VH-VL binders against o27280. Designs and how they scored, part 21

Target 1, 266 residues: o27280
Amino acid sequence: MDSMNVPEVLEIKRIVEESESVKTFIFSWDFRREVRPGQFVMVWDFRDEKPMSVSLIDPVRSEIGISIRRVGEFTDRVHGLSEGDLLGIRGPYGRGFELMGRDILLVGGGIGMAPLAALADEATARGMRVDALVAARTADELLFLDRLEAAGVNISTCTDDGSCGFKGFAHERLLTLEENHDMAAVCGPEPMMFQVMRILDERDVPAQLSLERYMKCAVGICGQCCLDDTGFRVCAEGPVFWSQELSRVREFGRYRRDPAGRRVPW
Key: E = the ipSAE of ESMFold2; O = the ipSAE of OpenDDE; V2 = 0.75 times the mean of E and O plus 0.25 times the DockQ between their complexes.

## First folded at step 1 (VH-VL)

Design l1 (framework fv_libevitug)
Fold by OpenDDE, second read of step 2:
Structure l1 (fold): chain C 266 residues (1-266), chain A 122 residues (1-122), chain B 110 residues (1-110)
Amino acid sequence: as target 1 above (266 residues)
Amino acid sequence: QVQLQQSGPGLVKPSQTLSLTCAISGDSVSSNSAAWNWIRQSPSRGLEWLGRTYYRSKWYNDYAVSVKSRITINPDTSKNQFSLQLNSVTPEDTAVYYCARGTEYLGSFDYWGQGTLVTVSS
Amino acid sequence: QSVLTQPPSASGTPGQRVTISCSGSSSNIGSNYVYWYQQLPGTAPKLLIYSNNQRPSGVPDRFSGSKSGTSASLAITGLQAEDEADYYCQSYDSSLSGVVFGGGTKLTVL
């Protein structure tokens, strides 16, 4: 188990440009180390380390994909890398998504679609009917549409500016959907997830939501990713939570803590 | 605009198969934003949804429990139409049958065929 | 019988407000949207209300829908002679995994 906490230096096998700001880095993976959708890995560029969701799980090709959005210095460096370059990867960590039922609704916003894309692959492989609501600010920020379509996912899109699909937010689009699903998986901006969760709860749809928090150790020791009131550690008890669990988390949808531990409102 | 044109016999003998076709214009049977439905109406049973077919990267069918064992709804992409087959009919299956388009993501039916009275009688 | 329950008939005079109820359960109206249809004699049903309270283009604003709990209601204000028709509520039943309709209400304009 100790070996899991040591970064493995892996060569970037391929890079997929998902959007202007998002790239998927593909690595060879030894699947003796199991990985589930919703789990994350710590990516080390030999200077800094950041948690990233696994967006592709391909046991056939023995590959995993990590989708990274360019948002800061670390990700800027990573986005400057080329195929053949090296990164350190340790993990996977955290609790992934659970699948149940026949029909699943995926609701994703922006880079939040990363873990959901992996989940979609698994769900479709299991013969589930998958509906995906893909949200973004603009059309060019919508992620994984071709991939999801190829997997047999029924896609709905929404954009803040209406450049593609429904004009509005994910929860607004969700309000226009008719059918309940056996379960839902949600990942994206926390305000979005908060609203989506409320709707799903009203509809009695079991929902899992993937949270994003600042984390350092990824092993539940440092406590930097602890959620207020509950003491849930996003890296250990999460990042995937059931809606019932999140209902107990006061900060959910309201604020997060920055690297300095300060409350930052959404 | 979208139009649905129904065709098929209006008389079927008991134990035989009821067959109807709905031709689509103004939309595609393989549309990712529509579902294609059959609904029947009778004085005794009112409006009754029978089932639907729709394409979402692959074809899906949903059938009402009441007719699931006897019903088949098939799309025909080459003719841009879909059909209804109801096996082993009885007088209880006498009704006006409608094809209808289900709206995307909504359970509403925004376009309907003209209806076909099908009488099951010996 | 129909999964959703409607009164078999309703009536009103021109200019009046008429309401038509639709009662269901937690597995249909309680958890899913309600739709309403108007059916004139000898014609196919026409979508009147979708998603509980939304009107399609061409539907007058004197038609309105509401939903509360496991029940829904269609309200018609300023009743007109042309409103004489059958009205049906419709929803989706999660337990049946299928579309369900009400028994219909025949509205007579006196």
Scores: ipSAE 0.000, ipTM 0.473, lowest interface PAE 14.3, mean pLDDT 92
Fold by ESMFold2-Fast, scan of step 1:
Structure l1 (fold): chain C 266 residues (1-266), chain A 122 residues (1-122), chain B 110 residues (1-110)
Amino acid sequence: as target 1 above (266 residues)
Amino acid sequence: QVQLQQSGPGLVKPSQTLSLTCAISGDSVSSNSAAWNWIRQSPSRGLEWLGRTYYRSKWYNDYAVSVKSRITINPDTSKNQFSLQLNSVTPEDTAVYYCARGTEYLGSFDYWGQGTLVTVSS
Amino acid sequence: QSVLTQPPSASGTPGQRVTISCSGSSSNIGSNYVYWYQQLPGTAPKLLIYSNNQRPSGVPDRFSGSKSGTSASLAITGLQAEDEADYYCQSYDSSLSGVVFGGGTKLTVL
C-alpha cells in the first residue's frame, strides 16, 4: 500500500457543532497529502470505516475538517467522541470539483453542503462570485450559513416547511433565481440533484454533482456502478460527476435499489 | 500518447493578424478533463499565458487581460485541433509561441507543442 | 515584469543540494497550487512538479517541491550536470483571473 491507503491515527483537535445532528471534526493535516474540495476520506473508529466528505481545507492552519451527520451506529459513536480522542483517517480519495469561469452556483441539500463549503472557500480565494442555494427540510438543518457569509458568499435559503427563506424545494427556488452562472456544483439528496441538474442543463450551465453512493467506487468497491438497458456501462471514478455523465445513467434521480437489488422509485 | 503539433507562419508584419494552429493526437479537443492553452515566451517578458479553450457541456474561453481585446482561441472538433488568432500585432508580440494541454485543475501544463518562433517586423 | 518572484540565477556543484524560491501573494500562491517547469535550451518547458509537491512519472525523486504561505520552493538534491537549465514556477492569480509564471531561474552546474 502507498501512504494514502494506510490509515493515519489522528487526534481530534477541535469539534464544531453545526447543528443538533451534524458536527465537524478538525484534524491537523500534513498537506504533502493534498486534499481538494469534493474529495473524501475514510474515517475509521477502530470498528468500522465510512467515507466522509472533506468540508474544511485550511493549509494556513494545517487543518482539515470532516463533517458527519448522525444517522446510525457508526456516526453515533463518532459523535460521542471528544477533543483529544483518536480516529483513523485514510485518503483523500476521489475526483474533486473543478472551477471554471467567473461565477459559480452552489446548490446544497442538508449534509451535501459539507463538500460545497470547502469548494466555496476555494472559489472565493480564486476571486469568483459565489452564489449558494442552501436547502434543507427545516431551518435547523441548514448548514454552514455563518461560514458561507464570512467567506463573502451570496446566500439564498429554502426549506421544505418554510421555516427559513423560500418555502419549497431547491429546484423550485432555483427557478426564481438568476440564470447567469458559468458553472454549478450540486450535492444533496439524489432526487434534488436530478431536478436541479435538469434546470441547469436547460440554462446551459455545466454542473458537477457529488454522489455519496459512488464514493465506494472511487476506492475500488464497484458494487454500485450502473449498467444501462442498452448495454453501455456508465462507471467512472466518483464522487464528482459532470451532468453529461449522469444524463446517461437511467437510475439517477429516478430509482433507488432495495436490499434485493430491485428498482424502487424515489 | 498525447502529442501536440504546431503550424503557422513565423513572420508577421506589424498590424497584421498572427494565426497559429495546434493539432492534437492521443486526446480529444472536447475532453472534459483537459484545457487547451496558448503560452508565449520572450526575453523581455518571459513566459506569458495568453489563454485557453475547454469544453465542459459548453465551450469556455479564458484570456489574459493583457491580450483580451486582440485574442481569439477557437477549437475545431472536426479536425481535433485549436487555433490562436492575435490581431493588430506589434514588435512586442515577437516570441516563441507554444500550445499546451492543461489538466482538470487550472494551470498544470503536462504536454507542450514544439514551439513556433514568430517575429513581428516590417 | 513577472508576477511571481524567482532569483534570476542559482548555482551548485555536482552532488550538492540547490533550492530555488518562488514568492507570490495571497491572490496567487497563497490560494492556489504551484507548478514547476524545467526548460533545456531550444526545447519546450517540461512539467517537473505539479500540485505543489507531486512528480509526474519519469521525474527523478531528487526533485521535490514545497509550499508555505505565499512562497514555494523547488529543491534539487544530488545535483547533476544535466540539471543545468532554466526553472520556472507557475500558479493561478485570482485578482488577474489568469495563469502567472515566475521570471525564471537560470541554474548553472559548476
Scores: ipSAE 0.007, ipTM 0.554, lowest interface PAE 8.9, mean pLDDT 85

Design l10 (framework fv_libevitug; at its last look DockQ between E and O 0.08; V2 from the best seeds 0.00; counts 0 for: pae E 17.2 > 2, placed apart)
Fold by ESMFold2-Fast, scan of step 1:
Structure l10 (fold): chain C 266 residues (1-266), chain A 124 residues (1-124), chain B 110 residues (1-110)
Amino acid sequence: as target 1 above (266 residues)
Amino acid sequence: QVQLQQSGPGLVKPSQTLSLTCAISGDSVSSNSAAWNWIRQSPSRGLEWLGRTYYRSKWYNDYAVSVKSRITINPDTSKNQFSLQLNSVTPEDTAVYYCARDFEGSYYYGMDVWGQGTLVTVSS
Amino acid sequence: QSVLTQPPSASGTPGQRVTISCSGSSSNIGSNYVYWYQQLPGTAPKLLIYSNNQRPSGVPDRFSGSKSGTSASLAITGLQAEDEADYYCQSYDSSLSGVVFGGGTKLTVL
């Protein structure tokens, strides 16, 4: 852990513009530090450090990619960088996804498609059949469609406003999909993941869900490791959790914390 | 310290079912960070993976294509063990059979604990 | 024939460096992790290297693994008499949806 816990200053090799608000930053990577889909790295801009999921894993080119959505000061600064500029990277950290069975479902919302795009690459490389449900508010916020199609993934889309594919939320679209899967992987806004998990549980499809708010626990910051106020604790196990683990947690999908630590509804 | 202990008959007649058991100590057969494998070794085919069973909210089995139609690997949580059944055996199934654990730290498929091995001879 | 190709034999003298190769394809070594096992006569295989280049607790530093493209190598430095054994590489093969092993290399310490 010590060697991967020291930030390495890496040059931005390439930048891929995924949408108006999302860019993928690609770095050369020494695969003596193995990395798996679902793991994250800490990205340091020499002022602040934030956890970011790994969205591209390419051992042939010796590269990793990190997809970042512009949502605040840190991400605005990072989006202002160019190829040749430097960022500090440490990791990887956290529990990655496990692939099981032959037919899998990926359900992603917004930037949650980033770790699922890396998983799709691994699943197709393992000869699995992959269905992806890609959800966003609008058509221009759907991510990785060309990459998923190039990988041979069967894609379904939905948008809240109906601008692409099914008009509605991911869980509403999932209810209209008939195919049974051996497993699912889910990443996106917590209320979406909660609704999707309930449907998958009813269908007896084991699901793995990636919770960004627990990435800090994997690097030893334990302030948010408790998922249940009644004493159920999940410490340093994230960001990927099994649906059976999360179904026992009262806060999942119902509440988040404001800056004062109070529970607020989604 | 995890240990695997194998048991089962060493002689099986052609066309019958080969049945072996692997008892686990120091870990749970339902551990969600492990999987439980059967591997055999013969001079003609070398080391050959047969399949595995593992628990992740429900039980899964993976089987090698070469034996998929004849093989069943079953866990027994009450006895903390798992078994191999291989149907319709032929002399080509003669081999030393090993049970083995793979674990999450190896990204699975790395067999860190092995049973002692059982020589199974398929002969009349 | 095995899916992964190893030389059937290798030899060395005490103190020397020996390398054992393992060749595969894009569906196995090219896209998946590599593992190495040591098997002494009459015993079960023992894990030497996992995830391409990691050593389990208790395996000496003189054993190391590497992977490049569709090939992997096990290196043994400071060769000792007790290293005389069979060595096997292993990976996962996506086209077969299963675990695959090399044919094994019999290492003789002269």
Scores: ipSAE 0.394, ipTM 0.751, lowest interface PAE 3.8, mean pLDDT 87
Fold by ESMFold2, look of step 4:
Structure l10 (fold): chain C 266 residues (1-266), chain A 124 residues (1-124), chain B 110 residues (1-110)
Amino acid sequence: as target 1 above (266 residues)
Amino acid sequence: QVQLQQSGPGLVKPSQTLSLTCAISGDSVSSNSAAWNWIRQSPSRGLEWLGRTYYRSKWYNDYAVSVKSRITINPDTSKNQFSLQLNSVTPEDTAVYYCARDFEGSYYYGMDVWGQGTLVTVSS
Amino acid sequence: QSVLTQPPSASGTPGQRVTISCSGSSSNIGSNYVYWYQQLPGTAPKLLIYSNNQRPSGVPDRFSGSKSGTSASLAITGLQAEDEADYYCQSYDSSLSGVVFGGGTKLTVL
């Protein structure tokens, strides 16, 4: 095949309702095509195509899971699908998380916990100690808590409204947690990730952060996912970046771009 | 080819300290891809993991709960080896002691290289 | 009284298939990789299976591993005389924060 992958049309095998606004869509997957936590796929509903993180990687059952938050027209249409319906999937794409050491901290905001749940499964399978800080606006939006607990992950929670755990933002809760991790993995709203990155950098904890940008080709050709001042392509050199790579990026945590490339504040 | 060579006395009196050393060739004790374990084996308990030491930006130790109050595992980077100290031994500590490497690459917490084993008898 | 439970013995005749079970819990096998070791008399254990079902270089393909739920199995097909050994399963236990082994299974080839 050529460098532009054609979507493979797959049947939705199962749908898991993770919350009122989040569903996980599970597909059979041939693991000769490897998938790593932090990589993404392009999901095609036969009208539009969006990048989505893989939240479940299960080679034993030959399954992947893709968690999707209902937030707009595309995701609303996908949430209306049933088991047996079809979706197109291209990928996986991008650079995934690298695990190191014996102790890892996960910091996830909202749907950002999806790729971190996949990473937690891999980390616990390696026998690593996993701490997770799970953040959301409300208790109803905290994701994957039961799955993480069953995997032996030590969970701390925070909610903006205080309905579960610490009342406040993830970076505020992080200041009250132990500082002795070998690495961290962070995914969520970019302002949250920026604040968390600053704390982890001061603690000298190696951190990897997963960025979201507008994507069209997903293979690095079109340039739509480029970061200002560095030329990094989120779909090729990312979406997972080390904190030291992101320290050179002026736009990180400060603004985002819409599909037309216009600067939009966070 | 990675090899582990054990040394240390095979007889220890009760209440004394069991002390063994494992020399590493073909790898570094400070490898960021490996961890260095001590495991013992007796007829009554089979294989029993005692603990490990490893380097990830700094040195870490993990110890089995059963021996945590009595065990110390130390790396020695200048000699490329690591040691086991087990304090206050009793006859129940009589076992064959192994050092072993686990390698994060292909063998995630699997012991892919073992020392030759040292029978340590704790005399009554 | 090992954390992981194995049958204490197993037997078979040359050419047969033998399976050795390993039972654990959600804090070990249910969430973590399983490893298998072969130990010949008077020697150190040798890694036989890693990451549930993978074989290191030099291990014959008649050895295979599998995992389901909180249990794992080692299968030996085409049993040979040299397979007579002790076999141990291993995992990591998150609640104990440590490596755990099964009690071992002595395989006799009749």
Scores: ipSAE 0.000, ipTM 0.415, lowest interface PAE 17.2, mean pLDDT 84
Fold by OpenDDE, second read of step 2:
Structure l10 (fold): chain C 266 residues (1-266), chain A 124 residues (1-124), chain B 110 residues (1-110)
Amino acid sequence: as target 1 above (266 residues)
Amino acid sequence: QVQLQQSGPGLVKPSQTLSLTCAISGDSVSSNSAAWNWIRQSPSRGLEWLGRTYYRSKWYNDYAVSVKSRITINPDTSKNQFSLQLNSVTPEDTAVYYCARDFEGSYYYGMDVWGQGTLVTVSS
Amino acid sequence: QSVLTQPPSASGTPGQRVTISCSGSSSNIGSNYVYWYQQLPGTAPKLLIYSNNQRPSGVPDRFSGSKSGTSASLAITGLQAEDEADYYCQSYDSSLSGVVFGGGTKLTVL
């Protein structure tokens, strides 16, 4: 068995409270194992295992950050952990974001901002101009604003209830922005991503989108994360896809498969 | 653990080409997270960034405007090193030259590993 | 002339707090991270602070960085004799599309 597929037991070095429902867990990381924004790791709490996006990559401190939203039993247990506690981490897996051009637009919703925050750091480090549209249901659910601002990212916010920034959805806010970019990276609720992708395609802006699907093996063998029609495995060919690739995926923005393999509409 | 070892002549005649090499150990010149820089220091000009090379699915180069027309930074994956060429040198190019690594990620253009420095004197 | 402006010299006695300023513009410090380097005589610069206020491993917590607007500051508390060195601020300038440095500050420990 490949060593990368064996979970490494790591100590939680630090915990950052991002919001009421989101925490970032910081781990020491050996960067001989490279990690890219958009890739994910499998987090093991010695009972269950879940895929989580890397939200922080810090080679200077030799640290990575994994942002986790509290949404179920597994994440409830993880959120109950403290600094010094242990988790198993294996990976990274999947295809990460590719940066191109000089101007990039990031569109993120909720926890979808996790991988985009890491991408923002890389993009700004390259000297790229980064605009970020950060969306959430309410102001208190907007993530990584201070971090992005500190990095020099130009931030636009939108909230469903109008408690911060533009009142409405990300795609609605995007329609009010006339500026084009060399590329876009998108991550969030799939309905949001679907609408955003359509707008970007109409504007001829190359876009990459990070999908979320139920994953079991993370190594492309179990097929649990296969996308209909294409056979794309989110864990292997993704989770980051180009818009052209997703245009071939009929289920995108429409439905997903649950752990039992049933079709569940968005 | 990452180290940079510089090599090259310390004396160059005016109008000739300054050439230096920086050997990398403990990291790869084609790392997806690193960028490889040249910086020089002189009493008259202080610290001056010259440019960098890095690999992100393909090779990229960024050069300072002040030397863009004269500078070339090339990676050598086979030897895990990168080089500096500065053409048409003048006495104003006399300086201590450093190679340095920066990481892309949580920090923006920060140099965390430096070579030992090479004094290059431009003189007849 | 350096793009970022530092005082040419600073001084303090052991145990004191010393602050070194770095002044820039909206195109550099105002919109980009600030870095600080310590340079001992005859050596290469050493990264001291990254991303405005973050310390690399091995850097004592008596070193701290801050940024406000178009200015940055390096603070050294509990000044020690070994802190005598040159200190440089650094950022990226979007208008120049390049890394920029301050002129350096020579810190003397009296």
Scores: ipSAE 0.025, ipTM 0.551, lowest interface PAE 6.5, mean pLDDT 91
ESMFold2 (binder alone), look of step 4: mean pLDDT 93; pTM 0.952
OpenDDE, look of step 4: ipSAE 0.000; ipTM 0.482

Design l11 (framework fv_libevitug)
Fold by ESMFold2-Fast, scan of step 1:
Structure l11 (fold): chain C 266 residues (1-266), chain A 121 residues (1-121), chain B 110 residues (1-110)
Amino acid sequence: as target 1 above (266 residues)
Amino acid sequence: QVQLQQSGPGLVKPSQTLSLTCAISGDSVSSNSAAWNWIRQSPSRGLEWLGRTYYRSKWYNDYAVSVKSRITINPDTSKNQFSLQLNSVTPEDTAVYYCARGDYEDWFDPWGQGTLVTVSS
Amino acid sequence: QSVLTQPPSASGTPGQRVTISCSGSSSNIGSNYVYWYQQLPGTAPKLLIYSNNQRPSGVPDRFSGSKSGTSASLAITGLQAEDEADYYCQSYDSSLSGVVFGGGTKLTVL
């Protein structure tokens, strides 16, 4: 028997409103079942089950947090819940981030800051120097700035519309940052991650990137999770991948597959 | 399944360089899930972590502040091993030296058999 | 001196419960996982407990770990003669940017 594959019905202990569209749901957690930044859990609302990245890992309080953006029927229902209500949690699953060296760069777009916020907490607790580039469409969609500041992180922001920080995209802001880093962790929309990866590769900074579309591969739905490079397919365990692995995947950041398996540009 | 085997001299003169090697079987020194550590043990200082080398798209080294000016930990991918070089040794460097496999988390398993190094003339 | 503080010795008789403490600060145990190692005479240390309270495969359930605030404990129930060894706690220290160990506890089975 594998207790990690059985959903545990947990009471919502606390809800934090991160923005108009994002909430963090906090649960008591038994840390005999370890959780690492970059891992995800399956969240069950007793109708549907969806993968969600863990955004808070607090062994001192014995809590985990899961940040959820309202984007569809499942997330809309979950956003309607209150403290004291129940959710099923199964996991954790997948490959988490690994911390390397002493100076780390985090680049997050929108909800992609969620797993990076957990990583920032771990990195600062380990005495690392952390720079975070937080990107969003507008100032109202920048996430976790207070948590990052409280952790001692050096924060740069950018917004597409210029409402906070640099006006432009994450990769454009990154080009104006000169500091050396031992590693980077990147999470956000695939086109953003692709552009950021290219710049980090030119700078010889190893990067780990978190890809939402591969979360189901990590729980055994392997036939639907394929990397296609020059006509060859391989199923890869995710959601976190090294930049060198992704740089060889033609589809990354350029194409996606619809449910019928057809190529669709981003 | 991973096994570590140490080799190197048991006697080093003061001011010289202490050099030890650790041969790896059951894993690659360039494995992206491992870190390769040196730890020493003496009656006066107890267990002391010295540093590590690890491969993640490129090679990295982390060294303890107390030794970082004198220490080099190098991988050898052709022989599947890693080495410790500690310069300008003094009698205070007398210890049993262990290599050990680390993971992303900071536990050490397995350890090498240990090598007693005595620094004396 | 060691960064983490352990009692230098502990003792018990077969069948009894023994606990070994490990005390640190907010920069190490307070913020990071604790690990425990058993060292039998003439051998390398062996991982006994990881991530505060978890056992590797092959470690008897008589061994357990716990952590509260800036302190950790190793508990051995049903003490046996073969448990006579040195025990070391370990954590990571953010102020030193490195791995730190306790001074070790020599457990004698009377």
Scores: ipSAE 0.027, ipTM 0.601, lowest interface PAE 8.1, mean pLDDT 85
Fold by OpenDDE, second read of step 2:
Structure l11 (fold): chain C 266 residues (1-266), chain A 121 residues (1-121), chain B 110 residues (1-110)
Amino acid sequence: as target 1 above (266 residues)
Amino acid sequence: QVQLQQSGPGLVKPSQTLSLTCAISGDSVSSNSAAWNWIRQSPSRGLEWLGRTYYRSKWYNDYAVSVKSRITINPDTSKNQFSLQLNSVTPEDTAVYYCARGDYEDWFDPWGQGTLVTVSS
Amino acid sequence: QSVLTQPPSASGTPGQRVTISCSGSSSNIGSNYVYWYQQLPGTAPKLLIYSNNQRPSGVPDRFSGSKSGTSASLAITGLQAEDEADYYCQSYDSSLSGVVFGGGTKLTVL
């Protein structure tokens, strides 16, 4: 088995509390194994394994960060861990974001900002102008604002309840913005991504979107993360897709499959 | 069980507006998993999809190119129904009109009972 | 005329296997699911097959669908008198951004 597919037991170096429900776990990383924004790793707590996006890539400090939202039993256990505790990490997997042009728009919702934060760091380091639309239900759920600001990102916020920034959804805020970008990167709830993609398509802005699906193997074998009709595997052909690719995926923005394979609405 | 009940006039004069309504029971017109469609059938044109309306945190409409300039499909959340308006009708618009529910994908189930609409002076 | 092409008619005797073809292009059947409908005289179409080969509840297993490339097929085994109806294939055309139907096949049970 490829060394990439064997979990490495790593010590949690630091924990950053991003919000009430989100923590970033920082690990030492050997950058002989390259990792790109938009890729994910499999996190193993020695009981279960879940895919998580890389939210921090720091070659200088030889560190990566994985941001995890508390949503279930697995993440509850992980959130109970402390610095110095151990986790198994294998990867990275999947197709990451590609950077194009000079001006990039990031549109993120909730934990979807995790991979986008990493992308923002890379983009700004390359001298790109980065605008970020950061969306959340409430102000206290907005992620990575200080980090993004420190990186030189121009931030626009929106919240469902209006507690910070624009009151409304990301796509509604986007409609109020007239400026076009060379490309866009989008990650968040799929209904949000669906609507954002439609707007970007109308504006002829190339867009990449990161999908979230239930996955098990992360290596394109089990088929658990297959998208209907196209056969795209989120773990292999994704999780980052171009809008043109997603235009072929009829389930996008409509439904997903649960762990039992049943169709469930968004 | 989801049921669709159609209503509207069966006779329309040329250049006037065809109007039909489809009442939904057993589901919501604002369902996040459904799309609400109008389809017509005639001997000359067969089955022809006209368009749909659906809610995904926002209302959307898709219309067939052939009728896009003349068609409006509107949801009514208060009555849990959706309507069809087709402007400037001609005898070519004579057909049996069906409302239909789409679920997740582009299939239709169930269908309304159908309404024959004749365009004649 | 119709975006999807079906034979105008098909026939079989009770107990026989009958197949109805549906031909399209890369922009519809080639890239999207195929659906089949049965329409009895004087009634609305009824969903028979969805997502290429899936049967809704209540549809007998003697009905089956298949898709290959830009073509689809409906197969009816053990043909029965009540199967006499019009059958329509349906898909989505990405280039038209709309739903498309076949011209329909009238199935006669001899």
Scores: ipSAE 0.046, ipTM 0.545, lowest interface PAE 5.3, mean pLDDT 92

